# Miniprotein binders against q9lnl0: the designs that were tried, part 7

Target 1, 290 residues: q9lnl0
Amino acid sequence: QLRHGFYEGTCPPAESIVGRVVFNHWDRNRTVTAALLRMQFHDCVVKGCDASLLIDPTTERPSEKSVGRNAGVRGFEIIDEAKKELELVCPKTVSCADIVTIATRDSIALAGGPKFKVRTGRRDGLRSNPSDVKLLGPTVSVATSIKAFKSIGFNVSTMVALIGGGHTVGVAHCSLFQDRIKDPKMDSKLRAKLKKSCRGPNDPSVFMDQNTPFRVDNEIYRQMIQQRAILRIDDNLIRDGSTRSIVSDFAYNNKLFKESFAEAMQKMGEIGVLTGDSGEIRTNCRAFNN

## First folded at step 6 (miniprotein)

Design cA4
Fold by ESMFold2-Fast, scan of step 6:
Structure cA4 (fold): chain B 290 residues (1-290), chain A 88 residues (1-88)
Amino acid sequence: as target 1 above (290 residues)
Amino acid sequence: SDPAEILYKHREELVLRLSDSVLDELLDYLLEKGVLTEEEYEEIKSEPTRELKAWELLDILFEKGPEAAKLFLEALEETDPELYEELM
């Protein structure tokens, strides 16, 4: 079972080591928070928070990294560095799955988001198959999102906190929001700016939060209200009767957003976890033991 | 004009331009005037970077409304009059 202080007796410096590694990477590159948020979400919604996403493909065996939707996932070297340091002080003790959860939590705090505690005791999965990858796209309806999140135990409010909260930082490639650029309901000045930015080759990217792209705050919900959401899935939240009032609540109350996002992140980090004797403690986060 | 709307419109500029020394003076003033609680003051001071301190302060001011924003602008006029003039 997950608990606070799981490593108190077996690896007392575990969280401090992860936090220091994350800070060093974040200090050099503010986009680390966006990278880790995407990594944890893509891991947790596929077979649970078991670090299956971290497994490298081999010539004979594809992995979740082989799926196109995961091509943009990055930050694996941060997890690797934390794991390397943890193996030196506490061999075969701290799971890669716990490192992902702790690292993401610390990166949220660094980016001005909520500070919160996480329970630990996760073990690493023994499977990483492309066929297991089921992720929502940027254009899905609110009804589809509600059904998907409900299937993993989330209510509508936590869904809005997770979708918006995850998009407060990070970028989207132009190919993912062409439907928005063509939408006359989008803020006209922003639409003109995005048309210019997206003209070039090589599928350029833009910040999902146009005003505070490196901060985990409620600004994304204010952007939704102003018809400035980059992705259709975000714009849909303000247009749908099921979610509109929640978007407004978060847009006008950053404290409420931070509290809701912290609770949502804690719950997300506990989806389908392996504990006790299930799974393993990998020595290399990118490969199964033996 | 609404002081809170002024702060919100210039949020990015404030975060970019508030120095550590100006920020410390603003925090002390707002604590003395009762705009910040002791808990909020310590929370802001515990942020690891200047940028995060500025962001946390602004978020708290937005939550507290126009009177808090007014007191902040009064303090800013004394500590960084150049930045203050640009906002007005």
Scores: ipSAE 0.000, ipTM 0.307, lowest interface PAE 14.1, mean pLDDT 89

Design cA5
Fold by ESMFold2-Fast, scan of step 6:
Structure cA5 (fold): chain B 290 residues (1-290), chain A 88 residues (1-88)
Amino acid sequence: as target 1 above (290 residues)
Amino acid sequence: SDPAEILYKHEEELVLRLSDSVLDELLDYLLEKGVLTEEEYEEIKSEPTREFKAWELLDILFEKGPEAAKLFLEALEETDPELYEELM
């Protein structure tokens, strides 16, 4: 069973070691928060938070990394570094699945987001199959998003916190928001700026949060209210009757957003976890022990 | 100087100054020399911005150690000699 302080007796420095590794990577590259948020989400919604995403394919065995949907997932080296240090101090004790959850939490705090505690005690999965990867696109309708998030246990409010919270950092390729550039309802000054930015070769990208692209804060919701949302899914949240009031609440109350986002991230990290005697404690996050 | 230490010291400057064309040449060279796997090469190429491509490349090089950093610096000397001289 997951609990707070799971490693207090078996590896007291576990969270400190993860936090230092994450800080060192984030200090040199602020995009680490966006990378780890995507990694945790892609891991947790596929057979639970069991670090199955981290398994490298071999010549004889494909893995979840073999799927095109996961081609852009990055930050594996951060998890590897934390695991290497933890194995030196506390051999075969801290799961890769717990490292992902702790690392994502710490990267959120570094980016100015909420500080929160997570329960630990996850064990690593024994399976990583391409056929298990079933992910929904981030540009679907509000109705589709509500159904998808409900299926994994999230209500509408937590969905709005996760979609917006996940988009407070990171980028979107120009090909993903051509419909927004053509939409006369989009802020005209921003539309002109995006038209210029998207002229470049190789499908350029732009920050999803135009004002605070490296901070986890409520600015993305303020952008939605001002008709400045980059992605259709974000713009739809302010236009749809089921989500509009929640967007407004978050836009005018950063504390409420941070509290809601922290609760949503805590719940995300607990989806389908393996505990007790299930799974294993990998010695290498990229490979099964056998 | 340790090649990896040179990259670490100048990482932000490299991200700022590596052009798309130089990055493409560096990625091709590092793939040819076996520093990058096919998967790592495709992941970097799929990054949405020049800056993100550069950050991802440098992170991978740090993971692989000083020989990878050395091969990167050799490739940089050929593709952007002015930038290379400023780092040394």
Scores: ipSAE 0.000, ipTM 0.090, lowest interface PAE 22.1, mean pLDDT 86

Design cB3
Fold by ESMFold2-Fast, scan of step 6:
Structure cB3 (fold): chain B 290 residues (1-290), chain A 88 residues (1-88)
Amino acid sequence: as target 1 above (290 residues)
Amino acid sequence: SDPAEILRKHREELVERLSDLVLWELLDYLFEKGVLTEEEYEEILSEPTREEKARKLLDILLRKGPEAAKLFLEALEETDPELYEELM
C-alpha cells in the first residue's frame, strides 16, 4: 500500500535525488512546473498513476504518447534523468510512477505553490494503449466536467482547484481557443491581443495565466472573474452556477486555494495506483522490462 | 453539399495541411465520439508519417459515410478554424 517513508529503508536518498534533478531543470527553465503538472494529470486520469504515459511508441505498437491530447506532454527527460541516477544508487527499487508524483510535487513548490507530502509505493503499469486515453477537451461544459471528475472520485470543489491550478501555469495553442477569440464576452482588449497573436501559421501559443504565468497561485481565478480566461473550460467555471462561488472563493483567498490544490494533488496522485505485487519496477521509464 | 463529398473534394489538401497536433486532436475526438473503433484508432496511429496517418483517417471516414464526415468537419472547425474556412 502507499505510505509516507516507503523508501526509507530501501532507498533513503530517493526523494532528495528526484528533488535535485527537478530543481536543476526548473532553474534553467521555469516552464518545467507546467510540463510536470500536465504529465501527472494525463497519466493519473488514464488507468491510474502507473506511468503508462511514459511508454514510447514502437514501429509495431502505438502508446498513449500517440494520442492528440498528449501531443503537448513534455518533460520526459527529467523523469529519465532521475530514474538513471536512482538505478545507479538503488537498482530496481523506485518506480517511474513515484518519480512522476515526487517530481510534480517538488516543481509546484519551486513555482511558489503549496508544499505538501506525498505517499509512495506505486508500481509501474504493463499497458499503454491509445484507446484508454479519455481526457476532457478545452471546450467541454461544466456538467460534463463534473461527471468526469465524479467518475474518478472528485467533488466539484476539488475539480475547480485542479482545473484552475493546472492552468495557472503553462500555455495553450491558438487552435484550442478559437471559440474564445470569437466570443464577444471575452475581455475586449485581451480578445484583440489574442487575435493579433494567433494570426498566421504555426499555431502559436499564449500563456493561460496572462499575469503570473510561472507562479502556482490563485491569479488564474482572478483572470476568470475579469473575463480573461483563455480556454472555454476555464471561462465556463465562472459562468456556471455550480462553480461560480468556488472560483470567487479561490480568487480572493490564495491560502484557501493553495490548501485545496495541495489536497487535490495528493488525491490525484493516488488514483488507481498499483502496489504490492502488481505491475513492475521498470528499469527504463520509456519501455516495459520485457 | 454532402459532408462526405466535401471530404472527397478536399482530400489532397487535408493530407497536405493537417498539422501533427490538429491531426492527433481530431483522432482523439473521433474516437471519443465512437466514430473510430479501437482497432481503427490504433491502426491509424501505427502509420509511420503524418501524411500516412491523415490519408488512413480520411479513407476510413469516407468509407463510413456522411455522418462520420460531418463529425470530422465539426471537429476541424474547432481545432483548425482557418483551414476549415478555406475548405468551405
Scores: ipSAE 0.000, ipTM 0.333, lowest interface PAE 14.3, mean pLDDT 89

Design cB4
Fold by ESMFold2-Fast, scan of step 6:
Structure cB4 (fold): chain B 290 residues (1-290), chain A 88 residues (1-88)
Amino acid sequence: as target 1 above (290 residues)
Amino acid sequence: SDPAEILRKHREELVERLSDYVLEFLLDYLLWKGVLTEEEYEEIKSEPTREEKARKLLDILLRKGPEAAKLFLWALEETDPELYEELM
């Protein structure tokens, strides 16, 4: 089972090694937090946090990376570096799934988000199947989001914390929010700015949080209230009666947001995990041992 | 599976179920990705009903082949994941 300090007896430096690798990458590139948040979410909501997302496809065998929805997932080299160092110190001990969870947790703290503990003891999955990839898109309704999050055991409040909190950092490509640019309800100055930024055929990106794009804070919820949400899925949260009050609570109380986001991230990292004798401990996060 | 075959098989269901909101997203995305020309985009938008817009879009995509159908399915999954799931 998952517990705090799982590696204290088997690999005491496990969390510090991951933290150092993550810090070194983040120090050079502040977008690392957005990359790792996306990676963990895309891994955990597809058959549990089992690092199935990390598996490279082959000519004869596709993987979750083969799905178009995962084309933007990045940061695999960060996980690889941490795994390489851990295998030198503690061979066949620390799972790739635990590395993803620890790395994401540490990257949130580096970006000014909450500091929190995670339980470890995950094992790596033995399958990576494109047909298992079911992810929320940028335009889905609140009803669709509630159904999806309920199917994995999350309530409405946790959903609002994860959708908004995940978008406090990172970018969206212009092709994903053309509906918002056409929406007269969007803040008119931002809409004009986005029309200018998004002209041309190269699918440029914009920050989802226009004010604090590198900080995990409640600013995204304030942007929602001001009609400045970039993605429809975020804008929908302020418009729907079931989520509107939660958005307002987070927008006006950063401490409440950070506490709720920490709890949500802890819970997300424990979805459908493999423990004990299930799965394996990969020696290469991008390939099955067999 | 062949993306174009998926569109052919489910053409009538897509015509019935693509909302105006979803159609606008798909048209903009496919124009942005260079799947639709400016002329094709304007022709589809000029259709008087939602159903006629959907039919014209699907027929154009089917003429363009599997890469166009693949991009359509990717965009559909982003904007209407429930409909996408039912097609698979």
Scores: ipSAE 0.000, ipTM 0.229, lowest interface PAE 17.2, mean pLDDT 89

Design cE10
Fold by ESMFold2-Fast, scan of step 6:
Structure cE10 (fold): chain B 290 residues (1-290), chain A 88 residues (1-88)
Amino acid sequence: as target 1 above (290 residues)
Amino acid sequence: SDPAEILRKHREELVERLSDSVLDELLDYLLEKGVLTELEYEWIKSEPTREYKAMFLLDILLWEGPEAAKLFLEALEETDPELYEELM
């Protein structure tokens, strides 16, 4: 089972090593928090938080990385570096799945988000199939989002914290929000700015949080209230009766948002985990142990 | 032309003009070709409106890239040749 202090006896420096590696990468590149948030979410909603996303495809076997929707996931080298150091100090002890969870938690704190503890004891999965990938798009309705999140154990409030909280950092490509640029309900000055930004070739990107793009804070919810949400899935949250009051609560209370987001991230990191004798402890996060 | 670029340029026209019957055929074809997973297929079909179904499908195609866009355009040529000609 997952518990706090799982590695206290077997690898006491585990969390410190991960934290140092994450800090060194984040210090050079503030976008690391957005990268790790996306990595953990894409891993956890597909067959649970078992690091199946990290498996590289081979000539004989495709993997979850073979799906185009995962082509934008990045930060694998951060996980690799932490794993390499952990294997030197504590061979075959710390799972790749735990590294992803710890790294994501630490990156949130570095970006000004909540500080929280996570339970550990995850084991790595033995499967990574393209056919298992299922991810919500940036334009889905609130009704579909509620149904999808409920299917993995999340209530509406937790869903709003995860969707918005995950979008407090990071970028969206212009092709995925053209409908928003044409929406008369969107802030007119932001629409003009986005039309200019999106004139470039190769599907340019913009920050999802226009005011604090590198901070995990409640600004994204304030942007929703101001008709400034970039993605339709975010804008839908302020327009739908089932989520509107939750968006308002988060927009006007950063402490409440941070507490809710921390709880949501703890719960997300525990979806479908393998523990005990299930799965394995990989020696290389990108490959199964034979 | 790059198939994905065609979809990017005409995304809003596609959302507006893909009918329910054409969307159903496209979803079935793309599932058969392995562009959509069974779960993605079910999620798209569960969307409350035609517009949301079209947007979700186009999201997946754009995220998958040129090969998925190519398969989509091939299916569109068969299911709605008039719309296809207008995009090319």
Scores: ipSAE 0.000, ipTM 0.459, lowest interface PAE 11.1, mean pLDDT 89

Design cE11
Fold by ESMFold2-Fast, scan of step 6:
Structure cE11 (fold): chain B 290 residues (1-290), chain A 88 residues (1-88)
Amino acid sequence: as target 1 above (290 residues)
Amino acid sequence: SDPAEILRKHREELVERLSDSVLDELLDYLLEKGVLTELEYEWIKSEPTREYKALFLLDILLLEGPEAAKLFLEALEETDPELYEELM
């Protein structure tokens, strides 16, 4: 079972060690929060929060990392460093899945987002198959998003908190939002700016939150209201009747957004978890024990 | 001619020109080849407009990478050879 203080008796410094590693990386590179949020989402929505995403492919066995949808996932070295330190202090005790959850939580707080507790006791999965990777694209409709989030137990309000909260930091490559650059409903000055930014080779990227790209706050919802959302999936939230009022609530109440996002992240971190005797405690987050 | 680069360069034209019938054939082929999962196939088919179906499909192909883009172009050559020729 997941519980608060799971490691109190078996590895008392577990959370402080993870937090310190995350802080050291974040202090040098503010994009760590965006990286860990993406890692957590991509792990949890594929067969549950079991660290299956962390498994490296081999010549004989592809993994979730083998699919293009995961090409942008980064920060694996942060998880490796935390695991290495934890194995020195508490061998075979703290799961990689718990490290991802704790690291993501701490990175949110560092970026000015909500501070919240997480339950721990996850165990690591024994499977990482490319065919299991099912992720929403940047142009998906609200109806499609509602179906996807409902299938994993989330209501519409939680979905809006997760989509916006996940995009209030980080970047999007130009190839993923050409539809927005041509959309006359997009803010015209931003549209002109993006057209110039996206002219070059090598698929340039832009911040999804144009005003506070390194802060976990409600600014992304304010950008949606101003017709300044970079991705169609974000813009759709303000245009659709089922989500519009929720976007407005978050845009005008940062405290409400932070509380909702914290609750959503707690729920996200508990999707399909393995506990008890299921799965394993990996000694290397990138490889199965056997 | 990286297949993914061809899709990125012509993304807008593909969205404008892929018909409903061509999209249905492409989706069936990509599902059979394992490029799309059953869930992704159903999600794309549930989109309310042709334009959104095309956008969702192209986003998945661009995120998946060159092999997926290659399979898409092979299917496009068979289902809409005129459009295919204009992209090459």
Scores: ipSAE 0.000, ipTM 0.254, lowest interface PAE 15.3, mean pLDDT 88

Design cE12
Fold by ESMFold2-Fast, scan of step 6:
Structure cE12 (fold): chain B 290 residues (1-290), chain A 88 residues (1-88)
Amino acid sequence: as target 1 above (290 residues)
Amino acid sequence: SDPAEILRKHRYELVERLSDSVLDELLDYLLEKGVLTELEYEWIKSEPTREYKARFLLDILLLEGPEAAKLFLEALEETDPELYEELM
């Protein structure tokens, strides 16, 4: 079962090693928080937080990485580095799934988000199939989002914290919000800026939070209220009666947002986890043990 | 030309012009071809409006890449040849 301090007896430096590896990468590149948030979400919503996302495809066996919608997931080298160090001091002890959860938690704190504890004791999955991948796109309705999040055990408040909180950092490619640029409901000054930014080849990207793009804070909810949300899924949250009051609560209370986001991330990290004798402890996060 | 680029360029037009019947045919085809999962297919079909169905489908196609876009365009040529010709 998952518990706090799972590795205190078996690998006492586990969390500090992960934390230092994450800090070293984040110190050189502030986008690491966005990368790890995306990685944990994509891992956890597909067969639970079992590090199935980390498996590299082979010519014989495609993996979740084989689908185009996972092509944007990055930061695998951070997990690899933490795992390599952990295997040197504590062989076959710390799961890749726990490393992803710890790394994501630490990256949130580094970006000014909430500090929180996570339970550990996850084991790594034995499966990574393209057909298991499912994705909510950046333009889905609130009704569909509620249905999808309910299917994995989350209520509406937690959903608003996860969708908005996950978009407090990171970028969106222009191809996924062209409809917003043509939407008269979008702030006119921002629309003009985005029309300029989205000219040209290679599908450029923009920050989802236009004001504090490297901080995990409630600014994204303030942007929603100001008609400045980049993605339609974010804009929908302020327009829909089911979510509007929650957006307002977060926009005017950063402490409430941070507490709610911490709870949401703790719950996210515990979806469908393997514990005890299920799964395995991989020696290489990108490959199943033989 | 790049099929994904055609979808990016014409995204707004596709959202406005894809009918419910054409969307149903496209969703069935793309599920059969493995572009959509069973759950994504159900979620798209449960969207409250035609426009939301079209946006969700186009999101998946653009995120998946050129081969998914190509399969979409092949199906569109069969289900709405007039719209297809206007995009090419």
Scores: ipSAE 0.397, ipTM 0.783, lowest interface PAE 3.5, mean pLDDT 92

Design cE13
Fold by ESMFold2-Fast, scan of step 6:
Structure cE13 (fold): chain B 290 residues (1-290), chain A 88 residues (1-88)
Amino acid sequence: as target 1 above (290 residues)
Amino acid sequence: SDPAEILEEHQEELVERLSDSVLDELLDYLLEKGVLTELEYEWIKSEPTREYKAEFLLDILLLEGPEAAKLFLEALEETDPELYEELM
């Protein structure tokens, strides 16, 4: 089972090595936090946090990376660098799944979000099938979101923390929020701005949090209250009676948001994990050992 | 000292204080340096207010990351050294 200090005896520098690699990448590019948050969420909700998302497709075998919803996932080189260094000091010891979890946790703290501990001891999965990928889209209703999150053990409050918290940093391509640009309920000045930003070729992107795009804080919930949410899934949270009060609580209490988001991230990182003798410890995060 | 973090910290102040003339100079410089595309330059120029021009510019710089932010800060120091010093 997962436990705190899992690598204390087998690879004492494991977390510090991951943290340094993440810091070096984040220091050069603040969008690393958004990238790693998306990576961990997309990995964990598809057959558990088993690093199945990291597997590269081959001529003979497609992978989860072959699915369009995963085309925008990035940061794989960060995981690769951490794994390469860990293999030099502690061969065949630290799973790619644990690296993703530790890296995401550290990147949240770097971006001003909560600091928290994670349990480790995950093992890497032996499957990465396109058909296993079932992810919520940017336009789904609150009812659909509640049902989906409930199916993986999350209550409504945790869901609001994860959806909003995951969008406190990062970008959305214009193709994902055309419904919002057409929505007269969206803040009129922001809507006009987005219409101009989305005029260009190659599906431009915009920050999901318009005010603090590089900080993991409660600003996204304040934006929701102001009719400034970029994605429909975020806007729906302030409009639905089952989530509205939670959005307000987070919007006006950053400490509460950070505590709730930390707990949500800890729980998310433990979905469907492989431990003990299940799975494997990959030597290359992008490929199965055999 | 991360340029993108500096822009994020001072975003609201920059929107309030960048004048039309300074914005024009910044846009020309960033286009010359290849930070802005010709299309982005035209979009920003077409904004109806100074505040919208500043907001649009800062959004693009933050999306493009720390190298773009660095070039912006270098341009700001040249075009409005007093504002640059007050924010730093």
Scores: ipSAE 0.000, ipTM 0.149, lowest interface PAE 20.7, mean pLDDT 87

Design cE14
Fold by ESMFold2-Fast, scan of step 6:
Order: sequence, then structure tokens, then C-alpha cells
Structure cE14 (fold): chain B 290 residues (1-290), chain A 88 residues (1-88)
Amino acid sequence: as target 1 above (290 residues)
Amino acid sequence: SDPAEILRKHREELVERLSDSVLDELLDYLLEKGVLTELEYEWIKSEPTREWKARFLLDILLLEGPEAAKLFLEALEETDPELYEELM
């Protein structure tokens, strides 16, 4: 069972230790929030929030990290550092899955996003298979996105908060939005700028939020309204009748966006969790206990 | 040259020119080769138009990397050799 204050009796400093580690990394590198948001999303949508994503491949056993779709996931050293400190004060107590959830929550607040509570009590999964990895791409239709998010318990409003909110920080590689550069519906000045930025080798990247790339705020929804969304999945939200009014509501009300995004992140962190005596408490987030 | 580079360069042309029948054959092949998962295959098949299916597929190939791109191009050569030749 997930609950607030799960570690109050067993590891009272658990959340403060995670928070300090996250702050130290974020203070040196503002992109930590984007990294942790991506990590939690990729973990939670594959067999639930069980830290299966954190498992390193071995010569005899591939893992979710072996899949090319996860090659860009980063921030594992942040989770490792928090786990190392927690094992020193509270051996075999705090799950890697809880660390990911707490770390992501704290990184959102650091970037100016909402401050919110999370329930804890997750246990770590016992499998990490490449064949379990499934991700929506940056060009999927709203209809398919609604179906996919509904299958894991999200309504349309929380889906819009997660897709847009997750893109308030971070970058997109040019290869994933060439269709947008050729789209006459995109803002013409931005289209010209992106055409220039995407010249050359090595698949350059651009900020998804062109105005506030390091802040978790509602600016991404204002960008959608202005035909300035970088990814087609984001632009689709303003063009589809089922999501358009939600985008507008978030674009004109930052407080509403923050409240909705906090609720969506709480819900995402609770997908398919293992509790009680299921799974394990890893001693090393990158490896199964035995 | 680099298979992933070929896909990046010709992505929008592929979206425009891949027919429904060619897409069906490519999806079946890439599922068999483990490039697509069963659920990704179902999601792509459920997209409302040919263009949406092609974009979703190409997104996954670009995210996966050069080996997935290579398998795609090998399958394209068999299913639509004329299109393949124009891209090389």
C-alpha cells in the first residue's frame, strides 16, 4: 500500500536525503529536471513504476537500457548517489522506485513547477526486458494518445498536462520534427530559425519551450496557441477538438496548470506499483539483489 | 551510407510515398525482427491515416537507431524496390 509518510518510522531522513542530492545536481546543471521527468515517464509506462529502467545490461542479459529508445535517458548517477547515502543510514529500506519518484518531484519544484506530496512504499521490480519497452513517438495522433493514456488510467485532461508539462523543459533532436519545419501552420519566423538550427551533421537539438526552457510553467501551452510548438504531438493538442479547450485553459491560467500537472505527476508515479512483499528492495539500483 | 542518416534525410518523402500495402508488410517484418513490440505494432495499425502510421513507424526507427534503420531499408528493398533505389 502506498501512503504519505511511509518511511517516517523506518527511515525518517529519506526524503530530505533525496532532496539534497537532487538539489546539488540541479544547482550545477539545470537540465536535471528534464532528465528526471524523462526517466520517470520511461520507467512508469513500462511495467509500472518499479525501477526496471535502472537495471544495467550484462554480457548474458540485456535490459531496458539495451533498447535504442532509452539511449538518451540520463541522470542514473543522481539516483545512485541518493541510494548510496540512504543505504548508509537505512540499509535495505528505501526502494529505487521511490527514489525516482521523490527525485522527480523535487526537481520539478526546483525548476519553478508545483510543490506537491507523493505517496511512497514502492518496491523494485524483478525483471527488465527489452521486449517490454513501448513508447509513443513525437508525432502520434491525439486519438491514439488518448487510447494509450486511457489504458494506464489517465483521462484527457491529465494526458494534456503530462504531454505538455513534460515538454516545458528539455530538448528535441531535429530528426524528430522535420515534418514541423515543413508545416505551413508553424509560426514562419520560428520555422526559419529551426531550419537554420537543424543544418549540419550529428542531429542537433533545440529547446522544446523556446521562451522558458528551464522552467516548469504554462509557457509551452502559450507556445502551442501561437503555432510555435516544436513537436507534432504538442501541436496536435491545440488542433484537436478533444484537447483544444484544455490547452487554452492551461495557457491562460498558470495556477491551474501547476495544480493539474502536480495531480498528473502523482498519478503517473503510482502506475502499476509493487507494494507489500512483492518485488524487492535493491541494494544497488542498477542490479537485481541476486 | 549510414542507414539512420538515409532515414533522417528522406523521412518526409517516405511518409508521403509509403503505400498502405507496403506499410503493412514493413510493420509485419519489423515486428518479426523485434524492432517493434506487439503493442507498438497495434498502436501504429490503429492510427487513423496512412500518413499517421508512416510517421509513427519512422519515429520509432529513428529513436531505435542504425540497426533498426538497416532492417527497415532491407525490407523496403524487397517490398518497394523502385522507392528504395530512388533513396540510395
Scores: ipSAE 0.283, ipTM 0.707, lowest interface PAE 4.2, mean pLDDT 91

